# VHH binders against Dopamine receptor-interacting protein 1 (Dorip1), part 14

Target 1, 310 residues: Dopamine receptor-interacting protein 1 (Dorip1), of Mus musculus (Mouse) (q4kl13)
Amino acid sequence: MKTLFEEIKASIKNNYNQDRSFWRPVLPWGGVFTIKAGRKAVSCTPLYVEIRLKNTCTIDGFLMLLYVILNENESFPRELSLHFGREFVDCFLYLMDTYSFTTVKLLWIWDKMEKQQYKSEVHKASLVIDLFGNEHDNFTKNLENLMSTIQGSYCSNWHCPTRVQEDQQRTISINPPQEIPHGNLIRLAVDELFCSKIELCEERGCGGLREFSQRVFCHGAPPFVVLNMQHWKPEDLAYVPYYLDLSDHKYLLEGATLFNKEEHHYSAAFQIDGHWMHYDGLRNVNLILLNKPPEFLLLSSLVYIRATEK
Below, E stands for the ipSAE of ESMFold2; O stands for the ipSAE of OpenDDE; V2 stands for 0.75 times the mean of E and O plus 0.25 times the DockQ between their complexes.

## First folded at step 4 (VHH)

Design a21 (framework vhh_surovatamig_d1; at its last look DockQ between E and O 0.01; V2 from the best seeds 0.00; counts 0 for: pae O 16.9 > 2, SAP .688 > .668, placed apart)
Fold by ESMFold2, look of step 5:
Structure a21 (fold): chain B 310 residues (1-310), chain A 118 residues (1-118)
Amino acid sequence: as target 1 above (310 residues)
Amino acid sequence: EVQLVESGGGLVQPGGSLRLSCAASGFTFSHYGMSWVRQAPGKGLEWVATISPSGGSTDYVDSVKGRFTISRDNAKKSLYLQMNSLRAEDTAVYYCAKGWKLPYFDYRGQGTLVTVSS
């Protein structure tokens, strides 16, 4: 009847400060899927009776974020179906809404990951799938069709051997600026990747000026973007912008993934109707309402959602 | 939303001239390189010319070099293609494209037909 998203929203609206958690666990870390006789347990080589998932935190935060994003705008399921496939989006939403959390992780693993992206083996009649690693290898790498961008550049010297160039990126990784004035370093780094500019041509012996076009999304501006933030230090993160302008599209901060290096563990934070929530699949109470936006000191990725135009 | 509206096409004799125009709206025109592409009857899209955001750099397919001139007016958000010494093989629907040499459907105009025949 009522979707998981509707239950979460209802919990936020009816929350008193004493009960700041959602009453049911969402996407618990790991998972076990029991195989009924006569399916994969029999006639499989090697034989197994269950599937065990380990170290799933490398996908769990993004799966939660994807679920929230798909519910953020009525058009997003249709738009994202162009990139993920309609059958995937329909199954994903159904499995999330029926609390079939191990199965939704298997959907991602089998439909979106290549076999070489994860380790698997049969141990004591269990197929063990181990997602130890990082979020790029296990999740954001599989968004390359959605996240692909291209930027053309043009040298003023007609004799330049590389006079017209193109630069295609399959993910959005931003680096801290080398010489940093005070201010919003993340916005400046995003502008360095995306905005038009004119610089001295770096081709040896050229001496011309190279003009860069605004970077564009290869398949249109997506419903959400992921900024990979792995090269940033805490001292560089004084301000996380609530909005970005990407290729003439306004994007609003939807959430982030966080990485605890000592525990080798990912969590996520995101907002629903302006209320920040923290998700950590390793906790028994794994979705809680925050009093204020999270601290981004352990930032792994930033997630922005395309603003709705009137 | 992004709109590109081409005009200036028509019927012209070989050796004649036409000037195509493209009116742009819905994006920051001066931040993007712009291109003309064309589609001859029964053929795929062919890149014709590109111009940098400032207008300072241009490039052309070899078959039109010396005959065609791409230009832009950023204040008027307009892109132009001056076509001189037209040949029968220039017959095509010409499209204004936002961005580089690989136009995307969302950033391509409806086109203007150029027919070169005697």
Scores: ipSAE 0.377, ipTM 0.758, lowest interface PAE 2.9, mean pLDDT 84
Fold by OpenDDE, look of step 5:
Structure a21 (fold): chain B 310 residues (1-310), chain A 118 residues (1-118)
Amino acid sequence: as target 1 above (310 residues)
Amino acid sequence: EVQLVESGGGLVQPGGSLRLSCAASGFTFSHYGMSWVRQAPGKGLEWVATISPSGGSTDYVDSVKGRFTISRDNAKKSLYLQMNSLRAEDTAVYYCAKGWKLPYFDYRGQGTLVTVSS
């Protein structure tokens, strides 16, 4: 299989007189990638980039959801710009509008890539990007800062060696419990993580009580939350909450990524104007109204959007 | 095999009441959340209500809050939807669904038609 760059080169070799425009489907985005290239364009390419796309990436679903939500909610672009920067958001929207889906992924990866990785752009070397491999880790890592929380704790024992108040900063991960009670496990887990609590101090010989403050976001409440549900079994999901209370903010379920077990690919579902839509870029280029509940799908992630600007 | 069979639909006048039932079989009913969803003519599927396995927790779409009540009888493996103060916009095929809100459902029934008209 020829790389995109090879295709471009091949196209130019066959066209001696004019720049050639051609298109390639971009899966699983379900869009069209238009390529305009001429001899001069090829000569200006400083880096050979091989892009490997798979249909197993949750980021695709997320980016699609993000795009839809940004277009639906007038205030969301502004809010998101506070976190990602206005230039990034504008570029993101533009690229999505122009069906430059692969470029969007590259933008995301490059924008969020570690500083060391940027050095590679200076080298006229081949860069291979597995957008469905390490990009997930990168994606998650770069969300950690946004989702980082702080919680203070101190021991009630005056003689405790660790009595000094400690502030713990960490990103919260919600995992299924070992024992699954009948109930809203996700909500319960969230509440447990964010609420204040008192525990016995584990310091040897202390005997005091360690009091934990309510957990709060370090950088303010994020505009959205993505819950990775890959570790959850369908049978464990007795209830998917419509909303989550995180600190003093309410988040509403606005979308999800789904894994089709039969077809072995990811799709996305999300609300537009009060209607649930399904997107499967491998099968359809358009959003489709859900006429029935998605069946026999594995819930891969849940996307919650902050309900109001507080 | 999982089966969900809805009943209780029909024609009702605005302001009227209707009670829908769903008979479940083929799975451990008491272990799963259950939901009602509906589809109005020309519209997509809309979530209506969800009830926890124990019945201790319920959730509703805003448009039906205060009017609709979801309940269940785990011993009878049955799900119910009491619909009061029905409106024309409530006209839809109502489906019983195993699981929670969209987009995640394992199974749903064939549906029962509710028509609210004067």
Scores: ipSAE 0.000, ipTM 0.231, lowest interface PAE 16.9, mean pLDDT 70
Fold by ESMFold2-Fast, scan of step 4:
Parts: sequence; structure tokens; C-alpha cells
Structure a21 (fold): chain B 310 residues (1-310), chain A 118 residues (1-118)
Amino acid sequence: as target 1 above (310 residues)
Amino acid sequence: EVQLVESGGGLVQPGGSLRLSCAASGFTFSHYGMSWVRQAPGKGLEWVATISPSGGSTDYVDSVKGRFTISRDNAKKSLYLQMNSLRAEDTAVYYCAKGWKLPYFDYRGQGTLVTVSS
């Protein structure tokens, strides 16, 4: 009757508070897929009759975020089709909307991941696929063509051995500032990475001034960005910016992925129409409406979507 | 919305000159290094020249050094390419690019065609 996204919005509208959950699990941890389904027969006798997924938390939060992002703006499916392929985007939306969660994970694994990124083995007539690892290897590095950036710089000293440099980044990784001014540390770290500036050339014995260009996206401004949070202490995460300016494009905070070190487990938080939710695939009650924005103390990644306002 | 509008292309004889212009809008022009890239018929994109945000530093592909000059006017939000001593191999569609040397860029122009007849 309703798409998954319509059902989620309906549950929000029913005045759910922080202790309420979505009525059925969304992207539950792992999964089982039976190969022989419906009337379609396997062409030959397989070595396995089912596929079992384990440790899928490395992709589950991002699949949830991707689904929300694709539903936020009617232009985003078209734009993301330029990067992921139209067939991928259409299939992804269909599988999510039909609650085919194990199949949507297999779509990601087979279409977007490389074989060597995960472990797979046949055990007792089951193909076991293990996605143990981290979000970058299993999800965000596949966004390199979407999020890659380049920044050029020029030294004023013509004899500088590194007079002309370029710095290409495949993903956006945000480290705490080296000098600890207080204020919005995440915004300062983003600006340090992206903004044009003039600094003393760091080349030994150079003594010149190095002019840096504003960093640009290699393939145009993407509909969303993922900021990989590296080496941040909880004390430094007191404020998460609701918007960022990246290469003269305004981006709005959509959500985050979170990492529990004790459980070696990822979860996510995201907003729909200003209402914040927490997603955790290991819980039986796995999508929970929050009464306030979450505290981002265990950040793995921040996710921002490109604003459409001129 | 980022827009880059190229102009100034045309047909010239070998040894001739052309000046290409690019009008930029939708971003803070003075904060970005800018480039010219070209695509010859049936070939891929080739970087030609880059200029720093202030215009104080430039860089060129070896085949155009001494012949082409990249410049910018930050007040007018315009980028230029002065092309002298043109050769048949310079025949290409020329694109104004926001950012660095690699042909990864966000631009909206159709480019401008430069044809050097022999």
C-alpha cells in the first residue's frame, strides 16, 4: 500500500515520542536469502541453497541514510543515477520500498563492493558473507567518484622544489585542528581543509608564501557528502554544525553514523522533516523516534545534503 | 548555480592569434584557481593552463609554453587565454574550468571551438 518512507512519516505524524519505534524492523542486522524463490528455478545444482549475511552494521546505517536522502528531494535520484547508475538507484528504491532488506544488502555487496573487501565461504549448504570491518572500506570508499576533491597550491618562491602542488582527496576526512581555538571545531576543521588561504611554505629552507586555491569537487557538487570523523575526542564534539559551506555550496545536516567500540557495532541517527530518529539494526525495536536531536559523542561519520535554496 | 560561459573561438590560420574569454558566476571567483582545458576531435580532455586565485602564479602544458598566456580579472569575474603562434594541433573545443589542472571540474558552458586551418 505505502512505501517504506510513507510508513515512517505516518508513524512520526501519529505523535510518537522518544520511546516509540517503527512497527516492523528496518534493515535488521545480517540477513538470510533463499536462492530458490517463486517459480524461478536455479539453472544447475548449486553448492549452496541460501545466503547468510553477518556483521552488516558496516553498511546498514548508510543504506538507511541513502534511502532517506533519495526521498528528501525528487532531483536526488536523478543526480545519484549519474554516479551509481540508474539501474542501481531504481532497484535500491524498489527493494527498500518492498521491505526486501537482505536483497538490498546483496545489491550493495555485489554491485558496489569488490570481492576482496569481504569474506565469503560455503558452510553447510549456505554461502556465508561476512562484512566485518569498517564503514569506509565497506561503504564510503565506494563514494570516491561522488565526493573526490582537489586543491592546488603555488609557492611564491620560484625555486621552491614543490612550487606547484595538488592535493587530491578521494574522501572527505575531518581531523581536529592542530591549534585548539575554541568555537565550532568541526566548522574550523572543514574550513582548514576547503578554504583558500596563504601560509608560510612548509618546504625546508624555502621561506616563500604558499597560496592555496579553494578546494573543489572533482565531479561537481554531490547531492550529499559524508565527512569521515578521524581522531576526534568526545570533548571536541560539543557542537555539530547544522549547515556547512563546501566549495560555495550550502549543505544541511542530515544525520550521522555512530560507533560503539565495546560492541564493535555501528548505528545511525538521521532527521526527517526535523524529527530525529535513531537506527540500530541489532535491536528488535530498531528505528526509534527521538524527542530531541541526539548527542553526537561517538561519531564515525557526519552526513550532509546539498541545499536547493538559492 | 555555477556558470562558466566561454567565448572568442573561431577559425584562424596557422601562426595566427585568438583570445578566449570566460565569464564566471555563481561562486566566489577570487577564491578559486582556474584552468583552461581542451578536447581535440576524437580525443580526451587535455589540461592547457592553470592560474592561482590571485593571478600571481601560472602553469602550462609544455606544448603551449611561450605561446599561450592565461590571465584573470577578479573584479570582472573573468578568465582569459591569449593564444599566439597557433598550430593545427591546437584545434579543439576549449573549456573554462573551475579549479585545478585535472579535467575534473564543475562547469556549465558548452566550450568554444578553435579551428586552425592549414
Scores: ipSAE 0.454, ipTM 0.787, lowest interface PAE 2.2, mean pLDDT 83
ESMFold2 (binder alone), look of step 5: mean pLDDT 85; pTM 0.867

Design a22 (framework vhh_surovatamig_d1)
Fold by ESMFold2-Fast, scan of step 4:
Structure a22 (fold): chain B 310 residues (1-310), chain A 118 residues (1-118)
Amino acid sequence: as target 1 above (310 residues)
Amino acid sequence: EVQLVESGGGLVQPGGSLRLSCAASGFTFSHYGMSWVRQAPGKGLEWVATISPSGGSTDYVDSVKGRFTISRDNAKKSLYLQMNSLRAEDTAVYYCAKYWRLPYFDYRGQGTLVTVSS
């Protein structure tokens, strides 16, 4: 049987110049893909002659980040193939390298999303696919196995009903501890989640000491991590640490996703040479320098990439 | 580079004893709970014993309680398993692991073979 990658390559070849990305350096919002009927299908009335994507901002920033990550180190395509599948990774890179941006979004939708997570309808001979929603359901949910962490704990009291305990988390969510100054806020919140500690056992009547191991990744240190930044303000982007130590591994800041609540619109920012470069597929054909903290853009997530140099 | 190197396995008669050792490097040994896990021929991985980061708490699978003792030396970055009153059912490759519960272990060594046979 043909692999998904071979089927998509054949489809692109057969539909020559049908991806309407206009050879842009960054992913545009939405997309249009024109379907050409084959010789034998000419006598049939098609239900639609094109696929039209809308509200793709829920995945666009992460697709851009994924492409950057895959090109950061030659080992990362191999490592991410263990999670996403080699066929997906190879196809994704091919489509991004050929500026086939609408097709790369269709690859994500068909291969990684459930059909009930998006709206699809035929309207005026176009199949319209609407990705309105949130980043987790449309993208980061697929990263749960890659970024799963676990922390063990052991109570000194032999009679403790929860003597050996395990806390598994499928996502990394960072809530701001209000009592800490902004300059260290994110780093200290991350350390609180990941570091080993000893505390009084909270089991009623136990009286023992509970020793927590350092939190670690269930499948080894991933090539990148996504930190979900619930309720963080736009100004907090100025205080994001350039590196984090997670479970004895150093991670370097690669980017962020940003949310405009009023417009219900996602964008992203890339950390390039110490500067934030803004990506917005709806507004820009290229990355734009952020010369001041963004206004009206909430910090939705932070993306860190595993350091490969010692 | 994270490394766990097991040693001390061998052939022993039923009722005999062996002491397994694990030398750890490339991570902060004192920050992690450590476990011994085993795999008998043709079977899946089985958790055997766990020790907390400080060594203050230990736990064992029921079939080895009273026979096996897990210990650690954080200064030497070493983990040990003292195995007494060995049975044919204890025949397995023994691995040390950075975690206390399967399948959730961050790193596992190459293993050391223990054969209990007459």
Scores: ipSAE 0.068, ipTM 0.605, lowest interface PAE 6.7, mean pLDDT 78

Design a23 (framework vhh_surovatamig_d1)
Fold by ESMFold2-Fast, scan of step 4:
Structure a23 (fold): chain B 310 residues (1-310), chain A 120 residues (1-120)
Amino acid sequence: as target 1 above (310 residues)
Amino acid sequence: EVQLVESGGGLVQPGGSLRLSCAASGFTFSHYGMSWVRQAPGKGLEWVATISPSGGSTDYVDSVKGRFTISRDNAKKSLYLQMNSLRAEDTAVYYCAKGWQLLPGYFDYRGQGTLVTVSS
């Protein structure tokens, strides 16, 4: 990790046209990194003269969210360094603080993504890296060890073939309710997953009652959680809870990622002072206030930050 | 002064194996990603393989996946390329290079090279 950061810093120092993001308050879609021979450096002929990033919307919203999260509380950089590595966190903050947006995406791609999750090829003296795909494969899969949960259960029937069992989940996936409840649909779905409950045992021929314990985090309460929202309609963004109680810890709404099915494009929204601010690296330079649920955008994920005492 | 010295090249028959070595000096070897690049006769430079500073991550050009293995020994400041199931198309001068392909594509130093000829 440290060696990657030192190499990135050396490369930045030796290249004068390296990041074409220009000064902007938000991450742009894609990116171009121009390679230029360093002054007073022993150099080899590069295999390509630039790196072009495509379809980075699968990570862009989460990189923006991660930067905000790291700046919310003094303990979060320390806690997230236990998961991502201190060198990664230090380098990430340095690159974000210096608006080196294409380079921060390259840091994520090289350090945190598996080779099979993206395509890379040299085309016309450009290394083209294509992140077409989904948010889980390209970003949230890396969070599995941070966000894994476990729920125990036991059946009252001593003859039940699965009397005592554990359900370990690597991701927090929230399915839409099967019936249409009134009110706060997302909170009800989250509570269904996390809260203790007693229900009829579903084992064939059992007939016992199964008691489920509260779902808990395998590695302690993380600084933030990502809820994967499956098949939720655009208007459900209006009913997102501002806080959730997860395993006896209070979490506050930070943001969401949104999916445009027609364009296969991800964007994000940040919760700022009770308002949704839309981020789209492809079209917008600034955050745009959402006055109503966006009819064409599906709710892809919700991001919550762990509340801390003063 | 950065120096990279390759060795281990030679003439080998198709299906044979060779192990290339690269001895590094003049920089903190464990702090840098390292690569192997090659140049076939009459062709341009082609990236072959990359290894991370710790050795925990590797990457290969598609034509050599499953046949070549890149490795490093940070204590000995050495880089290696184990080449198995060699083909005539692998004939090239192989260069040890300081740098990562998936960062700025800038190999800030390469060695003198070692010739690998795959011929019957």
Scores: ipSAE 0.000, ipTM 0.242, lowest interface PAE 12.3, mean pLDDT 77

Design a24 (framework vhh_surovatamig_d1)
Fold by ESMFold2-Fast, scan of step 4:
Structure a24 (fold): chain B 310 residues (1-310), chain A 121 residues (1-121)
Amino acid sequence: as target 1 above (310 residues)
Amino acid sequence: EVQLVESGGGLVQPGGSLRLSCAASGFTFSHYGMSWVRQAPGKGLEWVATISPSGGSTDYVDSVKGRFTISRDNAKKSLYLQMNSLRAEDTAVYYCAKLWRGSYLPYFDYRGQGTLVTVSS
């Protein structure tokens, strides 16, 4: 008996699986869930008999990534249960392994999203749920405090109006630096956000030195992090770092979500044992082994997984 | 047709040094980031080091920081890995890998046939 993850690994191993039409689809775009009523109903006809999902590409890549992450390390389901809840993690894995993909998406929508974050309407006996928007609002922002961080700072001037300051962030957003330095722009931007530093206090007329502590995770180092890459246009970016140090914890690149601006569509890429896969819910074969690069896609998010020290 | 040919591997004692080379052909070398990746017996692929197309940016896995240096010569279409203070755990087949530019992804478009490095007394 094979789980979905074991099937994916077998497909990577098989050099003859160039005809990717033999792969079972994973997380197709959208979805339909049929509501079955008991045969002897004494009530009137319901307002809807099915639920239709559309524009789910804002969560589909992350759900695929979450499934991969949970299967690559035996400690991660336990650790994530502390943040997501044991019921969520167990149900998520069960639904993915049984190819119940529309139900997986409904689990995310109902358990982790707030009603005001999506549009829903009854149309022709169907409840239509539309997740059009962005990945941050529909996925990353709706995690509990898994990735929340805090950084303290202290000014040397006793009369500074902001002498002791804290910057708390629920999610991690990496913005391009104001000055574009030569070098690895993503690593430099991440270090600027997380590392301790001393610089001139920015308060007008202060003239003191402000010491910034290292940014730390509020609830301990999470098993994975998502870096949101908003308005990113690096000039000398050649690659994404394979490895990041975040708050004295080591993280390895697991994947990325990618954005097609012309089609307003998200896809994802992730690695298993150093082999890169491309996921796109709009393809008949959703998941393919990368033997050539995908073309003309923008970086939307980076996903890193916590490393174990050797 | 893309080709990557590694050389420079061999048997070396702990604390020794080796310099790996990779000769690239079939693509515009100066337009792509390059990596060294390794595979120890019975283990998966492990990323070791990456260098930007211009050579202005480099990155390393923590276990080799301060010991290994990645470099490139765009005129000669060659990639190098200087390995110092070698340890038994550095024993692996080392692969030269081409990264795709423009996707911002550090995935391997092509990988060479590899060169074996054995660190043993």
Scores: ipSAE 0.000, ipTM 0.313, lowest interface PAE 13.3, mean pLDDT 78

